# Designs tried in a protein design chat: VH-VL binders against Probable Brix domain-containing ribosomal biogenesis protein. Part 6

Target 1, 155 residues: Probable Brix domain-containing ribosomal biogenesis protein, of Methanococcoides burtonii (q12zb3)
Amino acid sequence: MLITSSRKPSANTRTMCKYLASFFNCKYMTRGKMGLIDIVSLCENGLLMVVGDYHGSPGSIMFYDSHGVELLSIHLSVFYPDGYKYTPLKALEPSINGDGELFNLLSYYLDIPEGECYYDSKCLIASDDHLEFVYLDNMLFRLNIKNYRKMVMSE

## First folded at step 21 (VH-VL)

Design x1 (from w3 with light chain E28S H52E)
Fold by OpenDDE, fold request of step 22:
Structure x1 (fold): chain C 155 residues (1-155), chain A 122 residues (1-122), chain B 106 residues (1-106)
Amino acid sequence: as target 1 above (155 residues)
Amino acid sequence: QVQLVQSGAEVKKPGSSVKVSCKASGYTFIDYYMHWVRQAPGQGLEWIGYINPAYGNTYYNQKFQDKATITADESTNTAYMELSSLRSEDTAVYYCARSEWDLFPGYYFDYWGQGTLVTVSS
Amino acid sequence: DIQMTQSPSTLSASVGDRVTITCSASSSIDYMHWYQQKPGKAPKLLIYDASELESGVPARFSGSGSGTEFTLTISSLQPDDFATYYCQQYDSYPWTFGQGTKVEVK
């Protein structure tokens, strides 16, 4: 997996990108002036996640496969219970739990195992309305889902 | 300088088809989505659909799903829109317009073609 | 579908006037864009994401609003500003435009 942002991302958007990268144990690539084909070329075997900035905050996440095909796009807002100061996470294997279509899609595309949240885990709680990223029994941030667009069906 | 140059005006009979072209220059063609927008005489604007020239994937307004077909040729930096089964109601100025590819969900068009008038009459 | 209603449909003003155009959405949205169109020409982007000024657009143009109510303001109308203005939402599919507001000379 490769994570990047829209052009000229805010500090908040960059923070979320870093958290996502740390959460999924993948790389965050600064967007710069790169176009889609440039970014996709850096994502040879994996999933591309693009975090869109909206007025200084994350506003969307778009998922692309290694061929540049859009898989899923999510319109969202972010909530940080304890602020958005970034601190690196331990290299734990993340898990996902939840219900709904978005859960099924994310489970498939992110290729992370289904599992419960424990005090010593990284877990994504997914529903059609929100995504909660939990680290060591603490919610890092919550993504409130306004809507999403799926382009392909999960297997 | 970014430029989008569209093909000339068309006059067509009902039931026929028309293909409008939009040639892009001044930027990397495959790094931006190309959209098509319609404006009927004296009316507002309607989004038709877009294409990602890099990979050829398209997305359409449901209203135009069976009306418009959008394609692109990377080798010539040209986007196309074909309208089929033309009716008088299809009479409008059709614009191509550029956008960034990662603006979901709030796409906006920073550069436009000059427009192509398509007139459908018996 | 989200309906976009602009007010007024036609506005008569003089050079130097402060002009305000409103766009009302049938439901709450975040992404509102404004375009200027002159007769026989393509629309031109003025404001994106409700309040972001497009590069090259004069500072007399500004956008504001949230939820269902958005406004485009021209602080001091110039001769070059007589045109039709359109609001656009891309917050929800399908994307829709307002019916337009024609700013004409008083």
Scores: ipSAE 0.621, ipTM 0.883, lowest interface PAE 0.7, mean pLDDT 93
Fold by ESMFold2, fold request of step 22:
Structure x1 (fold): chain C 155 residues (1-155), chain A 122 residues (1-122), chain B 106 residues (1-106)
Amino acid sequence: as target 1 above (155 residues)
Amino acid sequence: QVQLVQSGAEVKKPGSSVKVSCKASGYTFIDYYMHWVRQAPGQGLEWIGYINPAYGNTYYNQKFQDKATITADESTNTAYMELSSLRSEDTAVYYCARSEWDLFPGYYFDYWGQGTLVTVSS
Amino acid sequence: DIQMTQSPSTLSASVGDRVTITCSASSSIDYMHWYQQKPGKAPKLLIYDASELESGVPARFSGSGSGTEFTLTISSLQPDDFATYYCQQYDSYPWTFGQGTKVEVK
């Protein structure tokens, strides 16, 4: 998976890209002058995740396949627990658990194993209301889901 | 300066087709979705669909699935919409409008073309 | 499809009046915008995400609401504000617009 942002991202959006890249053990690439074709070509047949900057804050996560087809778009806000300070994450393999339509979509597209959160793990707890990122039994941050769209290429 | 310049007004007979163009300038054409929206005389707006000019993939309002065909030509920075099997109820002003590809799709339309009147009459 | 219904369809007002336009959605939505359209011109984005003013839009415009009920308010109508206003939902394809509210000089 490759993670990038919308153009001219704020510091908050860049930080979210780094969090997500560290969580999923994947590459964050700054967008620079690249357009969709350029950045998709760097995904090596993998998933592209784009974190959208909405007026200085991260506000969306979009998924594209290796052909630039929109797969899933999520409108969201970010919650950080009190006292949280970003610390680089160990390269543990993440798992996903939860329920609901968004969980099923993310389980399918992220292609990470379904599993519980353990003391020594990364796990994503997904529902239609929240995406909670848990590392070593502590919640790192939560994405509050405002809306989402599953997209299929039709005609 | 961002501009979307559309082709001129058309008068068509029922059963014919029309192809409306929208030439973009002042920005990187393939970095934005191009949408089409119509407005019948004295009526509100109807969203028709959009194209991703970078890959050519399209999405349509189901109402217009068999009516409209949206295409784009990167080499001329131009989007097109072809309407087939025209009927009098297709008389409307047709607008192109852009939205960013890297935000939630169709989040808002920040720039619009000037509109193209298509009149369908005997 | 989510239907957007505006009221009133036409509104007569004088310069200086407070003007309120309502948009109702057929189901609960989180995302909607307001557009202004002057005669012979394309629509122009006015307010996004129900309440956020687009760059260059005068502060006399404001938006509010959530769920199924949304309002656009012009606190003190100016001559440049006589136009037709549309709401648009951005929650579910197909994107749909309200039928418009024409603000006319009294």
Scores: ipSAE 0.294, ipTM 0.667, lowest interface PAE 3.0, mean pLDDT 86
Fold by ESMFold2, fold request of step 22:
Structure x1 (fold): chain C 155 residues (1-155), chain A 122 residues (1-122), chain B 106 residues (1-106)
Amino acid sequence: as target 1 above (155 residues)
Amino acid sequence: QVQLVQSGAEVKKPGSSVKVSCKASGYTFIDYYMHWVRQAPGQGLEWIGYINPAYGNTYYNQKFQDKATITADESTNTAYMELSSLRSEDTAVYYCARSEWDLFPGYYFDYWGQGTLVTVSS
Amino acid sequence: DIQMTQSPSTLSASVGDRVTITCSASSSIDYMHWYQQKPGKAPKLLIYDASELESGVPARFSGSGSGTEFTLTISSLQPDDFATYYCQQYDSYPWTFGQGTKVEVK
């Protein structure tokens, strides 16, 4: 998986990209002036995640396949339970749990195992309302889901 | 500079079809989405749908799903919209409009074509 | 679909007046734009994301609001500002526009 941002990201959005890359043990790449074809070509048959900016904060997460086809786009806001400081995460394998359509879509596209959260783990708790990122039994941040769009290809 | 130049006005009979073109210049065509918006005489604006010219994928307003077909030809930097089974209420000015591809949840249209009047009558 | 309702539908004003146009959404939204359209011309983006001026738009234009109520303000109306103004929501598909507010000379 490759993580990048939309054009003209705020510092907060770039920090979110780094946090997500640390959580999923994947690469974050600075967007610069690259267009869709340029950035998709760097995914090497992997998933592309694009974090969008809204008024200085992360406002969306979009997923594309290695051919630039939009798979899932999520409109969201961010909640931070504590002060905003990035903490390097250990390279633990993340798990996902939850329920609902968004959970099923993320479980499928992210291809990470289902599992419960415990004191020494990374886990993503997903529902149609929230994505909670949990590390060592503490919530790092929560994404509040406003809407999402899945793409069903006709061919 | 960015320009979107649309094909000329059309007069059509009910039940026929029309294909409107929108030729883009001044930017990298496949890096932006192309939308279509209509405006009936004396009325407001209605969003029809968009295409990603890089890969040909489209998304439509459900109201227009069975009415409009949006395509693009990257070799000529041209987007197209075909309207089928024309009725008198399809009489409108049809605009093409550009947006960024990664601006979810919505798109704002920074450049617009000059509009194409499609008249459907008797 | 999210319905966008503009008020007033027509507004008579004089050069120099402060003009306000309201856009109400049928449900709470975070994201919307304002467009200006002069007769016989394509719409022009004026304000994006409720409050951000598009490049080249005069500073007399401003946008504000949140939730279900949004306002476009022209601090001192100029002759070039007589036009129809549209709001557009981009919070959910389909992207819908308000029905328009025509600003005309008093």
Scores: ipSAE 0.116, ipTM 0.670, lowest interface PAE 5.5, mean pLDDT 86
Fold by OpenDDE, fold request of step 22:
Structure x1 (fold): chain C 155 residues (1-155), chain A 122 residues (1-122), chain B 106 residues (1-106)
Amino acid sequence: as target 1 above (155 residues)
Amino acid sequence: QVQLVQSGAEVKKPGSSVKVSCKASGYTFIDYYMHWVRQAPGQGLEWIGYINPAYGNTYYNQKFQDKATITADESTNTAYMELSSLRSEDTAVYYCARSEWDLFPGYYFDYWGQGTLVTVSS
Amino acid sequence: DIQMTQSPSTLSASVGDRVTITCSASSSIDYMHWYQQKPGKAPKLLIYDASELESGVPARFSGSGSGTEFTLTISSLQPDDFATYYCQQYDSYPWTFGQGTKVEVK
């Protein structure tokens, strides 16, 4: 997966991109002036995540496949329990758990195994209302889901 | 400068179809979504749908899923909208409008075509 | 569906006046955009994301608001500003527009 942001992202949005990249053990690429086709061409494993900025904060996450087709877009707000300071995470394999349609979609698109949160793990807890990113039994941040748009059906 | 130039006014019979074109210039056509919006006489604005010209994927307002078909030709920097089974209620000015592709959920249209009047009458 | 209601529907004002148009949403929204439309012309983007001024738009235009209440303000109305103004939201499907506010000469 490749992670980038919308154009002219705030520091907070860039920080979120770094967190997500660190969490999923993937690359964050500065958006610059690149268009969709340019960015998609850089995706080697076929998934692009774009973090949208809204008034200086992350406001959305959009997923695109290797053909530039939008798969899923999420309108969200961010909650940080311990502030906004970025710290690189260990290169652990992330897992996902949860319930609901968004869980199924993310599980499918992210292609990460389903699993419980352990003391020494990265785990994404997904529901239709929120996404919790947990690292070593501590919640890094929570994405509160306002709404989402699915462009394709999950299997 | 960015320009969107639409095809001319159309007068159609009920039951027929019409295809409106929107030619883009002054920017990289495939780097932006192209939307279609209609405005009935004396009425407000309704979003119809959009296309990603880079790959051809589309998204429609459910109200227009069986009415409008949006396509694009990269070689000519032209977007199209075909309206089928025309009725008098389809009489409106139809606009093409550009947006960036990653503005979800707050899409806005920074450039518009001049509009195409489609009149459906017996 | 989120309903967008503009107030007033028609506004009579003079050149130099401070003009305020309100857009009320039936539910809380984050993204509000404002457009200007003159007769026989396509809408023109004025404000996006509630308060961001589109490039090339005069500084006399401004937007503010959050939740369910948003406003477009013209600090000093100019002759070129007589037009119909629309608010729009996209953060909830289906996307909807306000009914419009016509600013006419007093």
Scores: ipSAE 0.586, ipTM 0.875, lowest interface PAE 0.7, mean pLDDT 93

Design x1 (from w3 with light chain E28S H52E)
Fold by OpenDDE, fold request of step 22:
Order: structure tokens, then C-alpha cells, then sequence
Structure x1 (fold): chain C 155 residues (1-155), chain A 122 residues (1-122), chain B 106 residues (1-106)
């Protein structure tokens, strides 16, 4: 997977991208002035995640396949626990758990195994109204889902 | 069918304020952004700003940051734009316009109100 | 801010003519949209994302371009096409419009 942001992302959005990249053990590419097609061309047989900046904060996550076809777009807001400071995460294999349609979609597109959140794991807790990213039994941040748009169904 | 119906024409004195309304129907109001665009007589189009009715967040063109205030009332499916400290230069037709939600790469306006002429003269 | 410059500002043409309007952006953009406006009416979306035809818009309208140069083409001008056309970029805030191109009867 490749992660990038919308054009001219805020510091908050860049931080989110770094978190996500660290969480999923994938590359964060600085958007710069690159167009979507340019970025997609760098995503070979993979998934492109675009974090949209909304008024200085992450406001969306959009998923594209390696051909630039939109798969899933999520309208969201971010909640950070108080006092949290970004630090690189260990290269653990993330897992996902939860329920609902969004869980199924993310499980499929992200291609990460379903698993329980252990004290020594990276796990994504997914529901239709929020995504919680947990690292070593601590929540890094929560994405509150306002709505999402799916373009295809998971198998 | 989607409709955006704006309030009627306004004639205002310099220094006064005006509030234009845009009532939406035929679609889910909170699922779309509502934008405001102005057009001075014989001139082009200027984007003023938009509101996300789902959260109430707004974003303005810096040019209009101190001029326009955009609000929305979900209960009535109505968006508002208030213009303050009116000057003759604010004389224009003001349009509300709908766009689908899309933070990347952007928006386009698929439906427009009929426009509201605001005339500022002493 | 990204500035949009249309060329020409005014275009005189006859029914049946091929009409080309150019929009130049001060910076590279990914998506250009085109609107048509008739006197006393609100703008109408014609083309979005540079080349996508809006539903209900006649096929004689087309858009192309990338980077800083975009073009709206009317393959065969019809009487209903005499209007002012605007380009708009949505890639960077604030979103900006071209100054407009008035297509009038020759």
C-alpha cells in the first residue's frame, strides 16, 4: 500500500499519514504538486490511500486501486488522546477486528488478517461509525466516521 | 428533483447587512456541500466559500473572510449567507450551488440556485 | 492563488462552426471544470474533471487538457450554445474561475 495526502496538507494531516504508514508498515509519499494519476502510477499492484485535508485536519480517507479507480471514500474526523506524542511504531503485522460493512470492506482492501487486540500488537478496530488504531494496548487515535461511499463490495 | 431556491432581490444601503437564504429540496441536505458564488454585473464568477451541513464547518475564500458568514439549518434544509458592512462593490448576483462531497481532489457544482441580486447604493 | 486565464475573451462564430476555448492555469492542476452561463441564468455544469461530460450535456461538447492548459471544444456550434463559458479549478484553495469567454453570433 502507498499512502499520501491531499495537496498542501496541514501538519495534522501529514502526521496522520505518518501514523498510518507506520501502522501499516507501508510508504508515505509526500504529495507535493503531484497529480493523482502521477501518484497512482507509483502504486504497482497495490492500494493507494489518500488522506484528505479538511481545514487543517484529516477529513477523509480515499482508497484507490493501482489503476486509479476509487474503491472507498470515508468522511471522517480525527480524535487524538490527550498527551499523545507521535513516535514510530514497531514493524509489527497489523490485524483488524470489528463488525459492520466498513469492517468487511477494510479487511478486504487492506488485506490484513482478522485478529484480537493483544498487548503487543497493532490492531485496527473497525465499525461503521469509527476506526480505532491501537498500538501496544494504547489507542493512537480514533477516526470518527460521518459517512462513507463504497464503489465496490468486498468479496 | 433537486432544487435550490434562493430568497428575493435585496436593495441595501452602504454599511448595512444582508442575509440571503438558499432552500434545498429533492435530496439529502447534509450529504452535500453548499457553496456560495458571486457575480458582479458584467463580471465573472467568484467563489466565496462553502459549508458542510453535516458538521457545520465552513471554509472561505480569504477575500471574503471578513465579508461573508455562511450558515446552515438542517431542520429546514436551508443555507444562509450574510454579508456585512456592505459597499457598492458588493453589488452582485449571489448564487448558492451544491456539490457532492469530495475532499480529494475537489468539487464541482451540479445544481445552482436561481441567484439573488444584492444592490448596494446610497 | 491559482489564476485562470481564458482565451479568447470574446469569440464570434456561426452556427456549425467548430469552437475552441482555452483555459490556462498559473500552476499545474489535475481537474478543470467548465460551465455555461446564459444571460440572467445561473451557470450550468458542462464538463468536469477536464473531460467528463455532465449528464444531459450534448455530445458536441468536449474537454481536454492537462497540467496548465485545458480546452473546451464545441464540435458544431448550435443556436443554443451562444453563451458565456467559464473554466474553474478545484485543486487548490481558493477555487478560482476564468474570466469567461463570450461566444456570440458572428
Amino acid sequence: as target 1 above (155 residues)
Amino acid sequence: QVQLVQSGAEVKKPGSSVKVSCKASGYTFIDYYMHWVRQAPGQGLEWIGYINPAYGNTYYNQKFQDKATITADESTNTAYMELSSLRSEDTAVYYCARSEWDLFPGYYFDYWGQGTLVTVSS
Amino acid sequence: DIQMTQSPSTLSASVGDRVTITCSASSSIDYMHWYQQKPGKAPKLLIYDASELESGVPARFSGSGSGTEFTLTISSLQPDDFATYYCQQYDSYPWTFGQGTKVEVK
Scores: ipSAE 0.373, ipTM 0.775, lowest interface PAE 0.7, mean pLDDT 92
Fold by ESMFold2, look of step 21:
Structure x1 (fold): chain C 155 residues (1-155), chain A 122 residues (1-122), chain B 106 residues (1-106)
Amino acid sequence: as target 1 above (155 residues)
Amino acid sequence: QVQLVQSGAEVKKPGSSVKVSCKASGYTFIDYYMHWVRQAPGQGLEWIGYINPAYGNTYYNQKFQDKATITADESTNTAYMELSSLRSEDTAVYYCARSEWDLFPGYYFDYWGQGTLVTVSS
Amino acid sequence: DIQMTQSPSTLSASVGDRVTITCSASSSIDYMHWYQQKPGKAPKLLIYDASELESGVPARFSGSGSGTEFTLTISSLQPDDFATYYCQQYDSYPWTFGQGTKVEVK
C-alpha cells in the first residue's frame, strides 16, 4: 500500500499520513504534482490511499487499486486524544475489528486479518460511524465518518 | 487554460431523450471528476451526479437515478449526460462542472461549462 | 438530505451599500461554499470553506459562520456585484444548494 496526500498538505495532514503509514507498515510519499495515473504507477501492485487536506486538517481518505480504479471514498473529521504526538510505531501486523458495511469494505481492500484488539497489537476498529486506530491498547486517534461511498462502475 | 464547452440548446418533446456533451480542454481529463448540475428557470441549482472519467464509475443524486445517465469518452475528453423520459419539469439549463480526484468528490467546483438549455415542450 | 435556506430571496441595493446574505443549514455542517452567478453565465466560486476567499475575488467579499448559520457580506457593493448568490453544502450527499439571493439595483 502507498499513502499520499492531496496537494500542498498541512502539517496535520502530513502527520496523519505518517501515522497511517506507520500503522499499516507502508510507505508515505509526498504528492507533488503527480496525477492519478502517475502515482498509481508507483504503488507496486498495492493499494493507494490518499488523505485529503481540508483547510489545514485531514478531511477525506480515498482508496484506489493498483490500476487506478476508485474503490472507496470517505469524508471524515479527526479526533485526537489528549497528548497526541506522532511517534513511529512498532512494525506489528495490524488487524481489523468491527461491524457494518465500511468495516467489510476496509477488511476486504486493506487485506488485513480480522482480529481482537489485544494489549500488544495494532487494531483498526471500524464501523459506519468511526474508524479507531488502536496501538498497544491505546487509541491513537479516531476518524469520525461523515459519509462514505463505494464507487459504481459502468462497463 | 481550462475550458469546459457544452453542446448547444435542445428543444425536445415529452417522453423523448436528450444527450448533452461537455468537452474538456487545458488539463488532463482523467485526473478530475465531472459533475452535472441543473438550474430550472428562475430556480436554484440541483446536483445530479458525477463520473470519474478514468474508469467510468458514477454516483447519482437519488432524485435522478432513473432520469440521468452520465458517461465519458477519454479519447475525446468529453463527458455526456443523457436524460430519459423527458417531462416539462426537466426544462432547465444543465451545467457540467469539475472537481479534483484527490478530495471527496464535489468538494468544490472550480470550472463550469457555459450551460446547455434543454426545453421540453410539445 | 441537508436543506440550505437562503435569505432574503431578493434584495435591492445601491452601489456603495453593505450587503448581507444568510444561509441556514437544516443540520450542522462543516463545509460550505458561496457562488456568484450572473445572468446567462455559469456560477463562479467566491468563498470556499465558509470564509476562504477564492483567488482573484475582490477583498470586499467575505464569509463567516459555522454550524447551521452562514453569512456572505459585500462591504461596498459595486456595479459588477449585481448578481444572484448561492450557498452550497458539501458535508453530505447529495450536495445541495440554497435557492439563491438576487441582488438587484434599487
Scores: ipSAE 0.346, ipTM 0.727, lowest interface PAE 3.0, mean pLDDT 87

